# Ledger of designs, part 132: VHH binders against EKC/KEOPS complex subunit cgi121 (cgi121)

Target 1, 174 residues: EKC/KEOPS complex subunit cgi121 (cgi121), of Schizosaccharomyces pombe (q9p7j3)
Amino acid sequence: MILPLFPETQVHVFVYENVSNCAAIHEQLISQNPIYDYAFLDAATILYKKQVYSAIIRALEDRRDEQMKTKTIHSEVILSLSPKTEISSAFRQFSMTKKSKNIVVVKIDSKLTEEEEFERLDKLVEGNRVEFSDEELQKLIDFKVLKKNYKLDPSTLENPLASILSSIALRGYS
Below, E stands for the ipSAE of ESMFold2; O stands for the ipSAE of OpenDDE; V2 stands for 0.75 times the mean of E and O plus 0.25 times the DockQ between their complexes.

## First folded at step 15 (VHH)

Design ql14 (from qk6 with S56K; framework vhh_6qgx_2; at its last look DockQ between E and O 0.92; V2 from the best seeds 0.78)
Fold by ESMFold2, look of step 15:
Structure ql14 (fold): chain B 174 residues (1-174), chain A 123 residues (1-123)
Amino acid sequence: as target 1 above (174 residues)
Amino acid sequence: QVQLVESGGGLVQAGGSLRLSCAASGFTFSDHAMAWFRRAPGKEREFVAAITYTGKSTFYTDSVKGRFTISRDHAKNTVSLQMNSLRPEDTAVYYCAATYAWDYWTPRAYEYWGQGTRVTVSA
């Protein structure tokens, strides 16, 4: 897909449920295997498509403005989901872990069609692809984790979207 | 409380060796990558070496490849940097650092830092 603000940048987002090999994927990520150059997110932390798109847009804006805080655009997406600026905490809160069951996978700067990128990714992930949609994400979210990650109070838990998007857009001004 | 305590710095002639050690406490050592950074006078901290939390992969800045070796000991919660064939340009304060992330080269990715140990390499 193409984001309106970044017409030259092709982005793909995939969702997998019931992933059996997160530990193996995690080992490849920490070893810097270039085949695994994606942002692997724990789906338990993602409720909305807009949450992911907002993080991608923030990461791309920071890259455009030479304000990236991490070395890779995919690491920047992980940071961009966080309301805070600490990179290690953002990875702890949002990245796929060895124990994750469901994941959201982001590829930025793809030179492949969605189908071609999926074929590559499907060789790496042992799980069931589902649609990247609010309906599917809602099935995979852990609301206790969401509340903690974004410090949602009871007044916002019914409709947390605006609070979450504000946290992503305004990081660094808290 | 989290602590990273470096030791082993000192004055050494060019061509010599030093072994730096870093003792870690107060956090889960086994799920953190460990790294060494250095700061030469008047400069920013720069990446030297990192080792994954498993110990299976290591990374080095180009200027130290083949001369420095990073290692970790999970039983003792220590990380070490063996520094051989030292050069005057290796003169710096060396810092031990820990991160949960796998962005090893970026100082701000590291949540825990030691106070540093000084290494001076004379011509």
Scores: ipSAE 0.595, ipTM 0.839, lowest interface PAE 1.8, mean pLDDT 91
Fold by OpenDDE, look of step 15:
Structure ql14 (fold): chain B 174 residues (1-174), chain A 123 residues (1-123)
Amino acid sequence: as target 1 above (174 residues)
Amino acid sequence: QVQLVESGGGLVQAGGSLRLSCAASGFTFSDHAMAWFRRAPGKEREFVAAITYTGKSTFYTDSVKGRFTISRDHAKNTVSLQMNSLRPEDTAVYYCAATYAWDYWTPRAYEYWGQGTRVTVSA
């Protein structure tokens, strides 16, 4: 996938449900295994495709502007999902944990086709790939977690997408 | 209340050894990676070493590899830095830090910091 604002950057997003080896994946992430150079997100925290895209775009903009707050573009994606500026908080809120069951995986700067990237990633993730769509994400979301992460209230729940995108866009400016 | 309390700093001759210790409290120690940073006179704070929350993996800045060893004790909620073959350039205030993230080299990733302990290595 190519983003219009970043035509030179190839991005792939995958969704897995019923992942059995999140703990193993997590161990590889914390040990900084380069084979696991992805952003692994807890699907329970993701409601919309646009939420993920917004975070990716923000991360890419930060990189373009040499304003990244984290060391890697994938970590920056995680940070960009959060309305908070604290990196640890962002990881706590959105990153895959050892107890995660469903995940969203983001690859930035891929040199491979989507299919090739999937084949590589499929060796790492033991779960079922599902479509990256709002419909599928809606099945995996934990609304309690979502409400907590973005401080959604009855007034903002009427249009949660707008609230989420605003939170992402305005991080550090509120 | 979150606390990170460093100890073990002091004056040592070049070639000598020191063992720094950091006692952590007020947060879930077992969920956090621990690290040591240092700030030398006139320099910026720099990464020294980190250890994952499991203790299975460690990371070091190049200048201390082979000389420094980071370890942690989950039972005591402590992290230690064994410093051998100390050099004058190791002179600094050493800080203990904790993070939930795995961006170990990024100071901003660390949500908890100690007050520091001074290490002075004489020629």
Scores: ipSAE 0.869, ipTM 0.925, lowest interface PAE 0.5, mean pLDDT 95
ESMFold2 (binder alone), look of step 15: mean pLDDT 87; pTM 0.891

Design ql15 (from qk6 with P107E; framework vhh_6qgx_2; at its last look DockQ between E and O 0.92; V2 from the best seeds 0.80)
Fold by OpenDDE, look of step 15:
Structure ql15 (fold): chain B 174 residues (1-174), chain A 123 residues (1-123)
Amino acid sequence: as target 1 above (174 residues)
Amino acid sequence: QVQLVESGGGLVQAGGSLRLSCAASGFTFSDHAMAWFRRAPGKEREFVAAITYTGSSTFYTDSVKGRFTISRDHAKNTVSLQMNSLRPEDTAVYYCAATYAWDYWTERAYEYWGQGTRVTVSA
């Protein structure tokens, strides 16, 4: 897909459920295997498509403005999901772990079509691809984790999207 | 309480060797990558070496490749830096650091830091 604000940057987002090899994937990530050049997110922490898009956009804006806090655009996406400024905290909050079962995978600067990218990624992930939609994400979310990550309370739970997006947008400004 | 305690620093002649050690406590050691940074007089702190939390991979700044070796001991919760063929330009305060992230070259990624140990290499 192409984001209107960044027409020269192709982005792909994939959702996998019942992933059996997250531990193996994690090992490749920590070893910085170039083949695994994606942002691997724990789906338990993602509720909305707009949450992911907001993080992607912020990461791209940071790159555009030469204000990235991390080394890679994918790490910046992970950081951008967090209301916290600490990189380690962001990774702890949102990145895939060895124990993850459902994941959201983001590719920035893809030179491939969505289908081609999927074929490539499918060789790495042993799980079932599902639609990237709010409906499917809602099935995978852990609300306890979500509430913790964004400090949601009863007053903000009426409109969690607004709260989440505000947290992402205002990171470092509160 | 999180603690990183460096040891092994000292004065050594050029061409000599030194082994630094860092003892970690207060956090899950196996969930963190460990690294060494250094700050030379009048310079900014710079990355030296990192080791993944499984120990499967290591990373080095170019100037120390082939001379320095980073390792970790999970049983003892320690990370070490073996420094061989030391040069005067290696003179610095060496810091042990820990990160949950795998952004190893980024200083800001490291959430825990030691107080440092001084290494002086004489000509």
Scores: ipSAE 0.860, ipTM 0.919, lowest interface PAE 0.6, mean pLDDT 95
Fold by ESMFold2, look of step 15:
Structure ql15 (fold): chain B 174 residues (1-174), chain A 123 residues (1-123)
Amino acid sequence: as target 1 above (174 residues)
Amino acid sequence: QVQLVESGGGLVQAGGSLRLSCAASGFTFSDHAMAWFRRAPGKEREFVAAITYTGSSTFYTDSVKGRFTISRDHAKNTVSLQMNSLRPEDTAVYYCAATYAWDYWTERAYEYWGQGTRVTVSA
């Protein structure tokens, strides 16, 4: 995908369920293996496509404006999902862990078509690719985790999209 | 409740060695990466070395690679920095730090910090 404000930036998002090798992927991430230069997110924290795209847009805006707080654009996506500015907490709340079972994977600045990027990523992830869609994400979400990460009240949990998107877009402005 | 306490600093002559230690308490040591940063007189605090939460990988700034070794001991909840072949430019206050993230070089990623230990390397 090409975002209107970022015409030179190709982004791909993939969703995998029943991933058997998250511990191995996590070891590669902490070891800084450049083959694994993606944002690996725990799908238990992601309910909407727009949640992911809003975090990507925020990260790209911060890069454009020289306001990034993390070293890479992919780590900035992880931070951008958080309503707060603490990098360590954002990783704890949203990143894939050794115990994750379902993941959302983001590649920014891809030089590959979606199919080509998928072929590369599929060699790294042992799991079942599913559509990046609200329908599939709703099957993978943990609402307890979502409520905790975004401090949602019970009435908001029925349709939390606006609250979540506001938290991402307005982080640091209130 | 969270504490990172550095020790082992002091005065040494160029070419000498020191071993810094950092005792950690009040957080889950085994799920945090540990790092050393340093601040030389008149300079900003800079990354020196980091070690993954498992201890499986280490990272160093270029100026210390081959001379400094970071290690960790999960039984004692300590991280250490062995500093060999010390040079006057290594003179600084050395800080121990901890993060859950794997953005090891970024000072802002570290959520816990020690108070520092002074290292002075004389010509």
Scores: ipSAE 0.650, ipTM 0.855, lowest interface PAE 1.5, mean pLDDT 91
ESMFold2 (binder alone), look of step 15: mean pLDDT 87; pTM 0.893

Design ql17 (from qk10 with Y32H V106T; framework vhh_6qgx_2; at its last look DockQ between E and O 0.92; V2 from the best seeds 0.00; counts 0 for: grease 25 > 24.2)
Fold by ESMFold2, look of step 15:
Parts: C-alpha cells; sequence; structure tokens
Structure ql17 (fold): chain B 174 residues (1-174), chain A 123 residues (1-123)
C-alpha cells in the first residue's frame, strides 16, 4: 500500500503464525544479509494494525527529516515502536527473536506488488500467512508483554490504543 | 552491575602490533554482539570492528580490514582486538561495547561501554 503522506513509498505488511525457522531468520539478520532487509517483529508485541502503521509513519517522517537514529528504515521501524529512544531495548522488546512463534513482517520501499513481495518472503519464512488485521493480531498478542513494553498502568481505563499511539508519536520529547 | 574493562593499550611504533582485551562482568553476553570503537583526539567515536554473539560474523571499518582481527571467547566472557601493522592514524582511545541490536556501526545502538584503553602509535 501507499500511505497518503508518502505517495512514492510502497509498504507491505505480512503476518505469519506458527513460524518454525525464526532462529535461522535471526541468524540472517545478525549477519546483515540484504535478502532479509525487512522489519521482522514479534507478533506477541503487536495488538493493532494502527500500532504498526504509526511506527512506519514515524520512521518515514524521521527519514524525511534526516532524524533517523538507526542505519536502515526497517531498523527504524523497530525503534519507532518503542516509547523510549534506546535502540537495543527496542530490538529486545519488539524484534523477532530466535524463539518467536508468530511474526509481523514489514517491507518499506518495495518495488513489488503485495503478492510479488509475498512470493519472495514466503521463500524465507516457514510458517502460515494470516491476514494483517486486528482480529488476527489479537489472537497472537501477549498482553503481559504489551503492558510491560508500553508501561500500561492498571489505572488506565481508556482505550490502550490511544496510549500506545501517543508513545510512538511522542518518543524523543521529554 | 554490568562492567566492561579494556586492557592492552600502550605506546607502540608504527608497524608494530598490540592486542586489546575486554573483560565483561556482571552479565553474560551470550546473546549480544561485541564491538570496538575508537576516539582519536578531537574526533567523535567511530566504529572499528564488531563480532556477532555466535562469533560467526565479523565486521570492520574499511581502514582496518586486513590489519585488525576481532575475536571473542565465551568461556572467558571476553572480546579481543588484534591490531597489526599499526599506523599513527590508529592512535585513539579504544572502547569496548555491547549491543543486542544488529545495527553495529551506530554508537547509539550500544547498551554498555567500557572506560577505554589508550593506544598511541608513534612514527
Amino acid sequence: as target 1 above (174 residues)
Amino acid sequence: QVQLVESGGGLVQAGGSLRLSCAASGFTFSDHAMAWFRRAPGKEREFVAAITYTGSYTFYTDSVKGRFTISRDHAKNTVSLQMNSLRPEDTAVYYCAVTYAWDYTTPRAYDYWGQGTRVTVSA
């Protein structure tokens, strides 16, 4: 898809469940293999489509404004999910790990249609693609992890989405 | 408490060699990359070398490729930098650092830093 504020930037988001080869994918990420230039996120940390889109938008805004903190746009998405500015912590909290079971995969600056990109990605990921939807994400989330990552206070009786999106949008302003 | 302690710095003539070591304590970095950065007088810290947590992949800034070798020893919880064919432009304080991220050349990506060890290469 094309985001209205970034009309020349094609973005695709995929969700996989029951992924059996996260350890192998992780090895390719740490080796800096360019074939794996995606943001691989642990689905246990993602509750909403808007959470992912907000992180993508924040990363693209920071790139446009020459304010990126990380080397690639995909690593910037990982950082952008975090309420804090610390890169290593963002990777620990949101990135796919060797032990992940379900993942969300983001491709920014794609030159391919969604199904063409899926064909490529499907050669890399051994798992079952599911729809990128709030319904599917809610089945994969770990609420304990979500509450910890965003420090969601039990006194917060509001829609957790608003708190999460504010954290993403306001990161770096103290 | 996490601590990184560098050692092995000193004065050496151009063409010589030094081996730097970094001992990590207070945490076992079995899932972290380890790296060396350096700061020359009047400059900002720059990336020198990194090694993945497995030890399988190494990364070097271009100016040190073929002369420096990074290695790690999990049993000793250490990372080393063998520096051969040293040049005056290698003069700097060398810092050990660790990160969970795979953004190896960005100082901001690193969680913990050592105090540094000085390397001086005389003509």
Scores: ipSAE 0.545, ipTM 0.819, lowest interface PAE 1.9, mean pLDDT 90
Fold by OpenDDE, look of step 15:
Structure ql17 (fold): chain B 174 residues (1-174), chain A 123 residues (1-123)
Amino acid sequence: as target 1 above (174 residues)
Amino acid sequence: QVQLVESGGGLVQAGGSLRLSCAASGFTFSDHAMAWFRRAPGKEREFVAAITYTGSYTFYTDSVKGRFTISRDHAKNTVSLQMNSLRPEDTAVYYCAVTYAWDYTTPRAYDYWGQGTRVTVSA
């Protein structure tokens, strides 16, 4: 996938449900295994495709402007999902944990086709790939977690996307 | 309230050893990675060592590899830095830090810091 604002950057997003080896993946992440150079997100925290894309775009903009707060573009994606500026908090809020069951995996700067990347990732993730769509994400979301992460209230629940995107866009401006 | 309290700093001759300790409280110790950073006179704060939340993996800056060892005690909620074969260039204030992330070499990844303990290595 190519983003219009970043035509030279290839991005792939995958969704897995019923992942059985999140603990093993998490172990590789904390060990900084380069084979696991992805952003592994807890699907329970993701409601919209646009939420993910907004975070990716924000991260890419930060990189373009040499304003990254984190070490890697993938960690920047995780940070960009959060309305908070604290990296550790962003990871706590959005990153895959050893207890996660469903995940969203983001690859930035891929040199492979989507299918090739999937084949590579499929060796790492033991779960079922589902379509990256709002419909599928809505099946995996934990609304309690979502409300907590973005401080959603009854006035914003009618259009949570707008609130989420505003939170992402305005991070650091509060 | 998160608290990190460093101890063990002091004056030592080149080639000597020191053991720094950091007592942690106010958070779930076993869920967080711990690290040591240092700031030498006239220099910026730099990464020294990190240890994952389980203690299974450790990371070091190149200049201290083979000389420094980071460890943690889950029973006591402490992280330690054993410093051997100390050099004058190791002179700095050493800080303990905690993070939930795994960007271990990035200072911004760490939410909480101790007040630091001064280490002075004489020639």
Scores: ipSAE 0.753, ipTM 0.873, lowest interface PAE 0.7, mean pLDDT 95
ESMFold2 (binder alone), look of step 15: mean pLDDT 81; pTM 0.822

Design ql18 (from qk3 with G26R; framework vhh_6qgx_2; at its last look DockQ between E and O 0.96; V2 from the best seeds 0.79)
Fold by ESMFold2, look of step 15:
Structure ql18 (fold): chain B 174 residues (1-174), chain A 123 residues (1-123)
Amino acid sequence: as target 1 above (174 residues)
Amino acid sequence: QVQLVESGGGLVQAGGSLRLSCAASRFTFSDYAMAWFRRAPGKEREFVAAITYTGSSTFYTDSVKGRFTISRDHAKNTVSLQMNSLRPEDTAVYYCAVTYAWDYHTPRAYDYWGQGTRVTVSA
């Protein structure tokens, strides 16, 4: 997919459920293996497609404006999901961990079609691909985790989208 | 109250060795990568070495490769930096730091910092 604001940048997003090898993938991520150059997110933290796209857009805007805080665009996506500026906290809150079961995987700057990128990714992830859709994401979310990550209260928890997107957009301006 | 305390700094002649240690009070490193940074007079803090929380991977800045070795001891809750073949350019305050992220070269990725231990290498 090509985002209108970034016509030269191809982005792919995949969702996997029942992933059996998150511990092995995590070891590759912390070892900085370039084959694993994706953003691996814990699906328990993601409720909406727009949540992911807003983080991608924020990361790309910061790269364009030379305001990135992390070394890679994929780590910048992880940071961009967070309402706060602390990099380590964003990783704790949103990244796939060795104990994750379901994941959302983002590739930015892909030189491959979605199908080609999927073929590459599918060799790395031992799990079942599902559609990247609000319907599938709702099955995988942990609302307790979502509430904690975005400090949602009863007034926003029933319809949290605007609060979440505001947190992503306004990070660092308060 | 989490504190990282470095030790083992001092004055040494070029070609000599020092071993730095970093201990935590009221904190375990079980899920955190650990790193050493240094700040020479008039310079910014720079990355020296990191080790993953599993201990399976280590990372070094180019100028210390082959001379410095980072290691960790989970039983003692410590991380060490063995510094061999020291050069005057290694003179700096050395800081221990820990992060959950894998962006090891970036100081702002680190949650906790020690107060530093001074290493002076004479010509």
Scores: ipSAE 0.595, ipTM 0.835, lowest interface PAE 1.8, mean pLDDT 90
Fold by OpenDDE, look of step 15:
Structure ql18 (fold): chain B 174 residues (1-174), chain A 123 residues (1-123)
Amino acid sequence: as target 1 above (174 residues)
Amino acid sequence: QVQLVESGGGLVQAGGSLRLSCAASRFTFSDYAMAWFRRAPGKEREFVAAITYTGSSTFYTDSVKGRFTISRDHAKNTVSLQMNSLRPEDTAVYYCAVTYAWDYHTPRAYDYWGQGTRVTVSA
């Protein structure tokens, strides 16, 4: 996938359900294994494709503008999902945990086709790939977690997307 | 309120050894990585070492590799830094820090910091 604003950057997003080895993956992430150079997100925290894309775009913009707060573009994606400025908080809010069952995996700067990247990633993730769509994401979301992460209230629940995107866009400015 | 308390600093001759310890209180950091940073006079705070929450992996700045060893005790909720073959350039205030993230070299990634313990290495 190519983003119009970043034509030189190839991005792939994958969704896995019923992942059995999240604990093992997590161990590799905390050990900074370069083979696991992805953003592994807990699907329970993701409701919309646009939420993920917004975070990716923000991370890419930060990189372009040399304003990254984290060391890697993937960690910046994680940070960009959060309405908070604290990196550690963003990880707690959105990153895959040892107990996660469903995940969203983001690859930035891929040199591979989507299929090739999938084949590579499929060796790392023991789960079922599903379509990256709002329909599939809404099956995996934990609304309690979502409401907590973005401080959603009854007035914003009518259009949670707008609130989420605003939170992402205005992080550090509100 | 979460507290990190460093100890073990002091004056030592070049070639000597010190063992720093950091104790966390009022919060269990079993799922957090722990790290040591240091700030030398006139310099910025720099990463020294980190250890994952499982203790399975450790990370070091190049200048201390082979001389310093980071370890942690989950039962005691502590992290230690064994410093051997100390050099005058190791003189600094050493800080303990904890993070949930795995961006270990990034100071901003750390949630909590200790007050620091001073290490002075004489020539």
Scores: ipSAE 0.873, ipTM 0.929, lowest interface PAE 0.5, mean pLDDT 95
ESMFold2 (binder alone), look of step 15: mean pLDDT 79; pTM 0.814

Design ql19 (from qk3 with R108K; framework vhh_6qgx_2; at its last look DockQ between E and O 0.92; V2 from the best seeds 0.77)
Fold by OpenDDE, look of step 15:
Structure ql19 (fold): chain B 174 residues (1-174), chain A 123 residues (1-123)
Amino acid sequence: as target 1 above (174 residues)
Amino acid sequence: QVQLVESGGGLVQAGGSLRLSCAASGFTFSDYAMAWFRRAPGKEREFVAAITYTGSSTFYTDSVKGRFTISRDHAKNTVSLQMNSLRPEDTAVYYCAVTYAWDYHTPKAYDYWGQGTRVTVSA
């Protein structure tokens, strides 16, 4: 897909459920295997498509403005999901772990079509692809984790999207 | 409380060897990558070496490749830096650091830092 604000940058987002090899994927990530050049997110921490898109846009804006805090655009996506400025904290909060079962995978600067990218990624992920939609994400979310990550309370739970997006947008400005 | 305590620094002649050690506590050791950084006089802090969570992979700055070896001991919660063939340009304060991320070359990725141990290599 193409984002309106970044027409020259192709982005793909995939959702997998019941992934059996997250531990193996994690090993490749920590080893910085270039074949795994994606942002692997724990689906338990993602509630909305707009949450993911907001993080992607924030990361792309940071890159555009030469203000990236991390080394790679994918790491910046992970950071951008967090209301905190600490990189390590963002990874703890949002990145896929060895124990993850459901994941959201983001590819920035793809040179492939969505289908081609899926074929490539499908060789790496042993799970079932589901639609990238709010409906599917809502099935995978852990609300306890979500509430913790964004410090949601009863007042903000009425419109959690607004709170989440504000947290992402205002990271570093509090 | 997270603690990182470095040791093993000192004065050594060029061509000599030192082994630095960092004792870690206050967190789940196996869940974090460990690294060494150094800061030479008048220079910025720079990456030296990193070792992944399980020790499966190691990373080095180019200038120390073949001379330095990073290792970790999960039983003792320690990370070590074996420094061989030391050069005067290796003179610096060496810092132990810990991160949950895998952005190993980025100083800001690290949550905690030790106080450092001074290494001086004489010509």
Scores: ipSAE 0.862, ipTM 0.922, lowest interface PAE 0.5, mean pLDDT 95
Fold by ESMFold2, look of step 15:
Structure ql19 (fold): chain B 174 residues (1-174), chain A 123 residues (1-123)
Amino acid sequence: as target 1 above (174 residues)
Amino acid sequence: QVQLVESGGGLVQAGGSLRLSCAASGFTFSDYAMAWFRRAPGKEREFVAAITYTGSSTFYTDSVKGRFTISRDHAKNTVSLQMNSLRPEDTAVYYCAVTYAWDYHTPKAYDYWGQGTRVTVSA
């Protein structure tokens, strides 16, 4: 996938359900194994494709502008999902954990086609790939988690997209 | 009240050894990495070492590799830093910190910090 301001940056996004080895993947992430250099997100926190796109765009803009807060572009995506600037909190709220069941996986700066990247990723993840779509994401979301992460009140929870995207865009001003 | 308490600092001659310890009270960090940072006079806090919550992986800044060893006691919720072959440039206040993230070099990634323990290495 190609983003408007980043025509040379190839991005792939994958969704897996019923992942049985999140604990093993998590161990590789905390050990900084370069084979696992992806953003692994807990799908329970992701309702919309645009939520993920907005975080990717913000991370890429911060990299372009020399304003990244974290060491890797993938950790910057995790931070960019958060309405706040605290890195550890963003990881607690949005990253895959050892107890996660469904995940969204982002690869930025890929040198591979989507299918080649999938073949590599599929060796790492024991689960069922599903489409990256709002339809599939809505099956995997935990609305209680979403409400807490973005501090949504009942009026915004009926149609939360604009509130979520504003939170991502305005991070650093709260 | 969450508190990280460092101990074991002091004055040693170059070539000597010290062992720093850091204990958490008021909370346990079973899923958190623990790390040491240091601040020399007139400088920013710099990463020294980190250990994953499992203890399976450790990370060190280049200047301390082979001389310092980080270790962790899960039952006591403590982290230690064994510092051997100390040099005058290791003189600093050493801080213990904890994070859920795996961005270990970045001070802003850390949730809680100790007050620090002073290490002075004389020539």
Scores: ipSAE 0.574, ipTM 0.830, lowest interface PAE 1.9, mean pLDDT 90
ESMFold2 (binder alone), look of step 15: mean pLDDT 81; pTM 0.826

